# VHH binders against q9x234, part 2

Target 1, 288 residues: q9x234
Amino acid sequence: RTFSEEIKEELVNVPFGSREEVISELLGFIKARGDLDVKSRHIVFSLHSFAASRRLLNLMKYLSKPVSEIIVEKSHNIKKRYIKITAEYSESFMVIEPFFDVALFVSFLRGLFLSGGSMTNPRYHYHLEINLFEEETLALTRKSLKDFFNINAGIIELRNTRKLYIKSIKDILVFLEAIGVQRKLEEIDRIVTERKVIGDVNRTVNFIEANAIRTANSTARQIRAIELIKENMGLENLPEDLRRVALVRLRNKELSLRELGKKLNLTKSQIYSKLKRIIKIAERFGDV

## First folded at step 12 (VHH)

Design t3
Fold by OpenDDE, fold request of step 14:
Structure t3 (fold): chain B 288 residues (1-288), chain A 120 residues (1-120)
Amino acid sequence: as target 1 above (288 residues)
Amino acid sequence: EVQLVESGGGVVQPGGSLRLSCAASGFTFSSYALSWYRQAAGIERELIASITRGGSTEYVDSVKGRFTISRDNSENTMYLQMNSLRAEDTGLYYCAAKYPAKRWEPRDYWGQGTLVTVSS
């Protein structure tokens, strides 16, 4: 089972609210996957999710609207099942305006997500999308997401379809909560937390490694500088304080500046300053 | 347009009773958690009673046992039965509706308030 299907399965059991909320949810189904035949007064839903189908049937039952036909088609692609549900059409379903009341809007969103939505496993990527062909509905949905939830959703126009998408995990969590997800939300929280921990650890390790490399490079440069001075002018010609530091550095190539300081009864800063002076002298003889 | 209209306030003697009403319109009443707030002179507005969508109630300690919050979803009305009123209960009483959410902050709806005066 896909992560999306698991979410949808949970949504099947979300308690029904008011009749208007139920109709709003149904409207979500209609807008995303409903084909209206006005002549026959029927609506045909094409769904890919069993959970979505179950929810739709429950909604229709609640509204006392008979379902005339249910067809399960096996696609040649083993992974894509098509469920076609045919029901009586009612103009009353289209009179609802879900964009002005948050309760209606979340119900509407639930229907949209169930019928046309998907979510990537957060272990890999943060992505939620809703397939919605109708441009006006898409725009209104986007606007309402922003107005009610401060969610920033994007729209992608593809050759034959339009998609609303959310990339922010924060926004995704808000969206899921709004449409009634609870248990799966907890799981997502755990996954996100784990990823953060891993990320933090990796950052720390990278930081340590980077610092180690910098230190190693710095040490190598210091040694090169001292050797260059030794070859060109002799260490005996250095000021006494610099000569001392140079000799100790050459003898102790593995020690940190702090440790070198301890040996010479100098602070890290003092050692650093002296080594910098040594490097400057060495630069007279070549690239260090 | 969302509207909350409080009524039932007035002047009562200590030990008296009042019943406040909050009539709601313009939103799906049954989907909201409801609350009563009060504001006494010189004091910040405080939450005194709340009722969830499911009918679960909570009270501040100062009104426990004396006040009862209830709702009628069929009438889009919330009530506050206030018994054994005290002078300290004097203030403006507000009704509020909040859509329950944990991860986002929905807009709260507020009434204009009704004045309750408890005086001898």
Scores: ipSAE 0.327, ipTM 0.718, lowest interface PAE 1.6, mean pLDDT 90
Fold by OpenDDE, fold request of step 14:
Structure t3 (fold): chain B 288 residues (1-288), chain A 120 residues (1-120)
Amino acid sequence: as target 1 above (288 residues)
Amino acid sequence: EVQLVESGGGVVQPGGSLRLSCAASGFTFSSYALSWYRQAAGIERELIASITRGGSTEYVDSVKGRFTISRDNSENTMYLQMNSLRAEDTGLYYCAAKYPAKRWEPRDYWGQGTLVTVSS
């Protein structure tokens, strides 16, 4: 089972609200996956989710709307199941304006997500999307998401479809809560927390490693510089303070600048300054 | 258009009773949590009573045992029965509707308020 399907399965059991809310949810299904046959006055829903299909059937039952046909088609691609549900079309469903009432909008969103939505497993990537062809509906949905929930959703236009997407995990959580997800929301929270911890650890490790590499490179450069000076002018020709630092660095290649400072009764900054001077001198003789 | 209209306010003597009503329109009333607020002169608006979608009620200590909040979803109306009124209960009373949420703060709907004056 995909993570999306698990979420949708949970949504099947969301209690029905008012008749208007139920109609609003149905409207979500219609907008996302409903095809109207004007001649027969039927609407055909094309769904890929069994959970979504179950929910749709429950909605239709609640509304006492007869379903005339249910067809399960196996796609040539073993992974894609198509469920076609045919029902009588009623214009009354289209009269509902879900964008002005939070309760209706939430129900509408539930329908949209069930029929056309998907979510990536949060263990890998934070991404929620709804596939919807109608540009106006997408725009209104985006606007309402912003107005009601302060969710920043994007819209992508592809050759054959349009998508609304949410990338922020915070926004995704709000969205899922709004449409009635509870149990899976807790799971997602746990995953996000775990990822954060792992991320922090990785960042720390990377930082430590990066610092180690930088230090190693710096040390190597210092040693090269000293050796270059030794070969070209001799260390004895360095100022006494620089010569002292150069000799200690050459003899203690593993020590940090702080540790070198301790040996010479100098601060890290003083050691650093002197080594810079040494490097500058070395640059006269070649690339360091 | 969303509307909340309070009524039932007026002047009453200490120890008297009033019943406030809040008539709602333009939204799915049954889906919202409802609350009564009051604002006394010079004091910030305070929540005094709330009722959930399921009918669970909560009261602030100052009104507990004296006030009763109720709702009629069939009539899209919320009520506040106010008994044993005191001078300190004087103020503007507001009804509010809020969609229940944990992770987001939806816009609340508010009435215009009704004045309650408790005076001898």
Scores: ipSAE 0.657, ipTM 0.856, lowest interface PAE 0.8, mean pLDDT 91
Fold by ESMFold2, fold request of step 14:
Formats: sequence, C-alpha cells, structure tokens
Structure t3 (fold): chain B 288 residues (1-288), chain A 120 residues (1-120)
Amino acid sequence: as target 1 above (288 residues)
Amino acid sequence: EVQLVESGGGVVQPGGSLRLSCAASGFTFSSYALSWYRQAAGIERELIASITRGGSTEYVDSVKGRFTISRDNSENTMYLQMNSLRAEDTGLYYCAAKYPAKRWEPRDYWGQGTLVTVSS
C-alpha cells in the first residue's frame, strides 16, 4: 500500500535471468537482512515486506533450496509484522562478486532494495534509501553506483542505522529502471511533470501578485500627492502640463502609467517624470 | 576482465559467404545486447546489425536480407552470417556488447576486429 510496497510488488515479477544473477539477487537479501549462523549452517532473513518475502521464496525455489520455516512476528512498536524465513546457506551464495558486472550488480541492488530499501512518495519528497549496515559492502555499493550509473549516493549514519541514500530524482529513476521497475516509473514521471507545472504556475502567480502590489503602492502615493496639492495650493496653480496629469490620474485611479500616457499622448517615461514632479511639489505640504 | 574476440575474417570473392564469430568472456553474456559494426577505409564505424537479449534483430538497409546476426548464450558466442558479399562490404568488422538501458548510458565493450576483404 505504501509507495515502496507498490514498487516491491512490481519487482516480484521481474523474470529470472542466469543462475548467477539469481544468486546475486539473493546475496542482496543476505547482505541487507540475513543473519548467518555458521554453526547451524543456516540464514535467518528478517523482512518487513510480504512482496520481498514472496520474491525470496521464489529465488530459493529456483535454486532448489526450499526454506525450512516461515514465522510471522509482531513488531514491538505495532508498526508492521516481521516475517522470518530460515534457509540453509550454501557457500556458493557467498562467492558471487556483484560489483564488476552490471548485470550482477543490478540483481544485487534489487535484492538490497526488496529486503532493506524504501522510497518516499515522490509527490512529497524525492528520497530513496537502503539500510545496509556492513561498511565494506556499503562502500562498494556506493562506488559501483557511481561507476556504472553515475549515481551520486550518500551515506547516513545514525545511532542504530547505517543507510545509503539517493536524493536526485534523475538518479532515483535510473536506480529503479536498473532493478527492473517499469510501470511505477511511468507513474513517477507523471508526478515529476505535475510538480514542475505547479511550480511554474506558482512562480507566475507570485510575479503577477508582486507586480500588482508594487503598482498599487505607487498609485496610492501619486493620488496622496495630488490630494495634498488640491488641499493646500489648488490644482489650478500647477503648471498646465502637470495639472492635466493630476486630473487624469484622479479620474482614472486604476490605470497604468502606459494607459495614462495614451490618454495624454505621452510615453510611460514622460508620465513617470511628470508624476515625480507632482510628488516633489506635494512634499512641501506633507508626507507622501 | 571483459573480452570480445572476433574470428572468421578473410578474403572472399564477390557473391561469396563468410561467417564471423565473436567469443565473449568476463560478463553475463545472456543479459547484454550485441552488435556488429563495420569500418571501411576512411570512414567511421557503422552499426550494421544488432540482436537484443531476447533475440530480436535489426539490420541496416545495405545489409538486410544478406546478413544474419545470431547468438548462442550457451557458448557465449555471437555470429554474423554474411552472404552475397560485395566489394563495398570490405572492412574491419567489430563485435560490441552493451547492457540495455533507457535512462543511463552503459559502457560499450568492443572487440579488436577481424578483416573482411571482398575482391577478385
């Protein structure tokens, strides 16, 4: 139901490639969520996603390594149930080197994301992260993301977590394509386009509002100046060219300088100059 | 280490046939798209045939109907069957491999080339 879970549901159906690619994907699960017990020769996977659990079971079935048990446990914080899957490990799972062939690396990343990854809803934030505690594996993953995809991933260490993260929407889309996402990529493209359009509209509205406020303040000052002259001197005592401008401005408080200029057969610059002179005269009689 | 090695080039009469091979190692061959390029003297390399990981093929018009690209994933080998050869087919033939991608630019891998000469 979450955006991450919808992505993981799509990944369950990514076709299997070679056995080496399947083992590489399994190694991603192991590195993100596997707890290896050498004495008992088993791995316990702790997963929070039913989609990830189904994918893991499908990988194990393909490798002819059926799981020995599946346990669903409740979370202490009642956030989500944990699914524990126990399987016998094979030393062959551990010899795959996913960092030198992009086909293996893509499969490894899919396993990492399914087991320990999440993505925010791109309508609110652009953020993809993978919980990956092992320092060496995290460093190699970050390096390979740069080397193969030119993705700039960061590392965050908090008290109880170590995460690899991606913030650039361009890099997130590359990552999701690489691990096999198709339909959700189309949805994300639509969201990104919508957010860009909304941003363009908001900038246009802000410009129109700011311009209207600036014009209204300027007009109010001009009218105040003309009123001061009328009260203290009389408009008939202005030079004829200024008197004409003052009267037309008073009768047409809503007009722009360009529009006033048209009524008086003057340019915007000429109207501005005359109104500035009116304000200067009015300042003798009070605040403008 | 990734390697692509072409073989099968040689001298052939007009109207004749040759079969080129490209042996691959060091990567997951079945997951890559594969291509043949040709380079005649004094011009840039030209893509002439390609085959997807799923086996779909594309050809440039000058070669269509005469050349056939194929792949054998069990042998990590790509082939180019060249029939009805013409003098203008003379050049160096290179195989290439590239991981399929739409939103990022995968590295191209290239062979060293094999020479095909069509002459009397």
Scores: ipSAE 0.786, ipTM 0.911, lowest interface PAE 0.8, mean pLDDT 88
Fold by OpenDDE, look of step 12:
Structure t3 (fold): chain B 288 residues (1-288), chain A 120 residues (1-120)
Amino acid sequence: as target 1 above (288 residues)
Amino acid sequence: EVQLVESGGGVVQPGGSLRLSCAASGFTFSSYALSWYRQAAGIERELIASITRGGSTEYVDSVKGRFTISRDNSENTMYLQMNSLRAEDTGLYYCAAKYPAKRWEPRDYWGQGTLVTVSS
């Protein structure tokens, strides 16, 4: 199963708090995946996660709210799988304001994540997102994340979809802890540590490789320049100091500028300067 | 709006008793850890007693055996029973509520304080 589903499975077993907290969590479900019919006093939840469904059912049971229907559409693609849960709702659920109390907000976030949230495997990418259509709820959620947790969440609006997202692994960890994740946090910490080490190594290797390539390219250019001069005007027609450098460079294609300098009793800087002059001369005859 | 209101302070003789109350409103009281702080004149505010969501209590050594912190979630009220009061217990007593967290620092709620004076 996906990393998201594993997290959600853990969340199924988070102990219930107060009645208000439970309602707040339910509100998260409602805002993310609930279709409300006020006239019939029914709500239909469209979920893609079995874990989320189980949690929702447990919440409803705790609140002594009967579920009238459960429909599971079978699909081989998890993304195309739908679990529809129909239940009666009370207006009291909508009266809860989860954005002013951290306890309620955390519960609300749990509901949002379970019903509409996903997280990429941290081995590959740091990304947590919550699908939420209502703009006001998105804005309030974003603000509260900042106010309560100092989390910097972004909002993406694409076509007919709106998403809240968190990219910082630090913020993701805070978010997950807040909504009740424990075991998976340890795993994520390990993964993050491993990635950091690997990343550092890769950066170092890439830096070395890049420098090597640059050096090789520079050397190749120098040689080309010298050869071009040789073909068009002859090396004997170069100033004596440049001719010496040109000859030594051609004979020692593998040496660094410093090493070339040692051979000619010149500094790296002096060699570099002379090679630049050589290149400039060569440019008279063609591209170098 | 979140409110914490302390009451029960006053003047008492050494060896006497007081019971402080902290009435809370505007937040889910049962979800918060609660604490009593006190501040004596010229001294920094100090934590003296705490009670978790689950009811576990902790005390500083100076009040152990004399003070008892308790909570009533049904009434959204925290209490501090103070027995065998001493002159050094004189100070302003504050109620605080804190949401338990590890990786983040939630906002703490504070009362205005109630004055306790122990004098002969």
Scores: ipSAE 0.627, ipTM 0.847, lowest interface PAE 0.8, mean pLDDT 91

Design t3
Fold by ESMFold2, look of step 12:
Structure t3 (fold): chain B 288 residues (1-288), chain A 120 residues (1-120)
Amino acid sequence: as target 1 above (288 residues)
Amino acid sequence: EVQLVESGGGVVQPGGSLRLSCAASGFTFSSYALSWYRQAAGIERELIASITRGGSTEYVDSVKGRFTISRDNSENTMYLQMNSLRAEDTGLYYCAAKYPAKRWEPRDYWGQGTLVTVSS
C-alpha cells in the first residue's frame, strides 16, 4: 500500500458536509477521471485507487444516483489495477462553482486528489501532484490554490500528460489539511521534524570533519617540516628554543598548539611563532 | 457575493436585554465558524463570543453568563442574546465568519455592525 493510498484511505472517512460540498467533491472526480457521455447521460470513471472508488460510491449513494456498472481489471504486465465505474449523472453536478467559496473548493480538491492525485513518501522527498487534463480547470485550480491558500503550484506538460504539482512541504501540509487529512498529517509532521534534525546533524558533522581535516593538515605540515630538518640538517643544529619545540611536537603529534604551549610554558601565539620559524627553515630542504 | 448583515441593535437601559441577528449569504454558512466582535469608541475590536460549526461556544469573561451565541444553519443566521446589559457593553457589534484552519489563514468575512447603546 503506497503512501498516497494511505492518505486516500483516511479521506474516505472525511464526514460529508452540505449537499453542495458533496457535489463539489464529485465534480473533482469528474474533472480528473470522468469521461462524460452527454447523449447517454452517463459518466465512466477510471480509477486506480480502491479508496477513491469506495469514496466515489459513497458520494453517489449520498446523492441517490445509480451506479450501473463496476469493472475491476488488473494489468498483468505492470501490476496496475483499473477500476471503472459507470454512473448516471445529473445536470446539477455541472452547475456547482467550486472556485469562489473555500468550503466548496476544499471539497473539489479532495475529489481531484482522490481520483487523480499522488504524493511521494515524505521520507524521500516532498512532491504532491494531480493529473488534470482540462486546461481551463487546471488554470482555475492553480489560481484558487494561490488565492485561498497562497500555494504556488507548478504545471508539468509533457506529450499526453498534464499535472499540477506542489513541492514545498509547507504548501503540501496546507493542501492536505484543506482536503481533510488529520491523522496522517501528524505522521508527516514527525517525518518533517526528523528530516530537519537529521539535516542539522549532518551539516554539523560535515563542518566538524572539514575542520578536523584542516587542523590535521596544519599539524602534518609541522611534522613534515621537522622531519625535513632532521633528515637534511639535524635537529641539534636548530636554535635551542626551536629544537625543544620540534622535539615536543614530534612526541605529541595529537596535541593542539594551546596544549603544546602548556607543556613548554609558552602561550599559543609563542608556540605558533616558533613552529612557523621551523617551517621556514625546513622550506630550504623541500615542500612543506 | 458574501454578505453578513447585523440587526437588532438599539438603545437600552442598564439591566436590559437585546437580541442581535446576523443574516448570511453567498457562502456555505454551515461550514464556517462564526463569532461576534464588539468595538467601543477609540478601542480596537474585541472578540466576545464564538461558535464552531459543530455548535461549541466560547465567551470572554466579561460577557460569560450574560450573553449567548447561537446559530441556525437552516436560516443562515447567527444570534447573540444579550442579557443584564451594562454601560461598558455599549459599542458597535460585528458578526464574522471564518473557515476553520490551522495551517493557513482563511479570509475573514465581516458585517457592517449594529450599534448597541446602554444608557440611563
Scores: ipSAE 0.748, ipTM 0.894, lowest interface PAE 0.9, mean pLDDT 88
Fold by ESMFold2, fold request of step 14:
Structure t3 (fold): chain B 288 residues (1-288), chain A 120 residues (1-120)
Amino acid sequence: as target 1 above (288 residues)
Amino acid sequence: EVQLVESGGGVVQPGGSLRLSCAASGFTFSSYALSWYRQAAGIERELIASITRGGSTEYVDSVKGRFTISRDNSENTMYLQMNSLRAEDTGLYYCAAKYPAKRWEPRDYWGQGTLVTVSS
C-alpha cells in the first residue's frame, strides 16, 4: 500500500462535523473527480483509492443520498484501476462556498486530497500534489491556502493536466494536519528527524574525510621535499636538527606533527618550523 | 462577516449571579474552540474559561466551581454562568473563537466585550 493510501485510510475515520462541512468535503470530491451527466442529473466519480471510495459512500449516507451504482473498471493503463461511483446530483451540493470559513475549507481540502491527491514517501523526498483542472477553483484554492495557512503552493500545467503542489515539508505538515491527519503526522515527524540526523552525520563524516585528505597532502609535500633533498643534495648535508626530522618523518609517514615532536622531544611548533625549513631548501631542486 | 456579540453584563451585588451570552455568526460555530476572557482596569486581558468543539471545559483556579462555560451549537451561542460573584470579578468580559490547530496559527475572532461590575 502506498504512503498516500495509508494517509487516505486514516482520513476515512475523521469524524463528521456539521452538515455544511460534509457538503464541503463532497464538493472537494466533485471538483477533483466528479463528472456531471446533465441529462440524467447524476455525478460519476472516478476514484483510484478504495479508502476514498469508502469515505465518499459514508458522506452520501450521511446526506441521505443513496449511491445508484458502483463499478470497478480497469483503465487502458494496466497500472490503474478505477472505482466508478454514480450518485444523484443535487444543486445543494454546489451552494457551499468553502473559501471563506477555514472549517469549510479544511473539509473541502480533505475531499480534494482523498479523490485527487497524492504524496510521495517522505523518506525519499517531499512532494504533495492535487489534481484540480478547473482554473477558477485552482486559483481560489491556492489563494486560500496562503490566506489561512501561509502555505506557498505552486501550479503545474502539463498537456491537459493541472496540479497544485506543495514541496515544503513544513507546509505539507500543516496541510495534512488541516485535513485531519494525526497518526501519520507522527510517523512523518520521525522520518523528518531521521533524515536530518543522517544529513548531519554525513556532513560530519565528509568534514573528517576532507581533513584527513588535507593532512595527507601536507605530509606528501613534506615527503617529496625530503626526497628531492636526498636525490639532489643528500640528507647528510642538512643541519643535524633538520636531518633528524627528515629521517623520522620518512620512517613515520602516518604520525601527526605532535606525535613526531614526541619522538624528537620537540613541540609541535618546533617540528613545523623545521619541516618548513626543509621544504624551503627542497624548493631549490624542484616543485614541492 | 464574522461577528461575536456579548450580552448580559451589568451591576451585581457580591454573591450574586449573572449569565453572559456570546452570539456568533459568519463561521461554522460548532467547529471552533470558544473562550471567555476578562480584563480588569489597567491589566492585560486574561483567559478565564474555555470549551473545545467537543464540549470539554477548562477554567482558571480563581473561577473554578463558580463559573460554568457552555455552548449551544444549534443557536450559535456560548454562555458563561457566573455564580458567587466577588469584587475581583469586576471587569470587561470578552468572548473569543479560534479554529483548533497545532502546526499553524488560526485567526482569532473577538467580541466587543460586556461590562460586569460587582459592588455593594
Scores: ipSAE 0.741, ipTM 0.886, lowest interface PAE 0.9, mean pLDDT 88

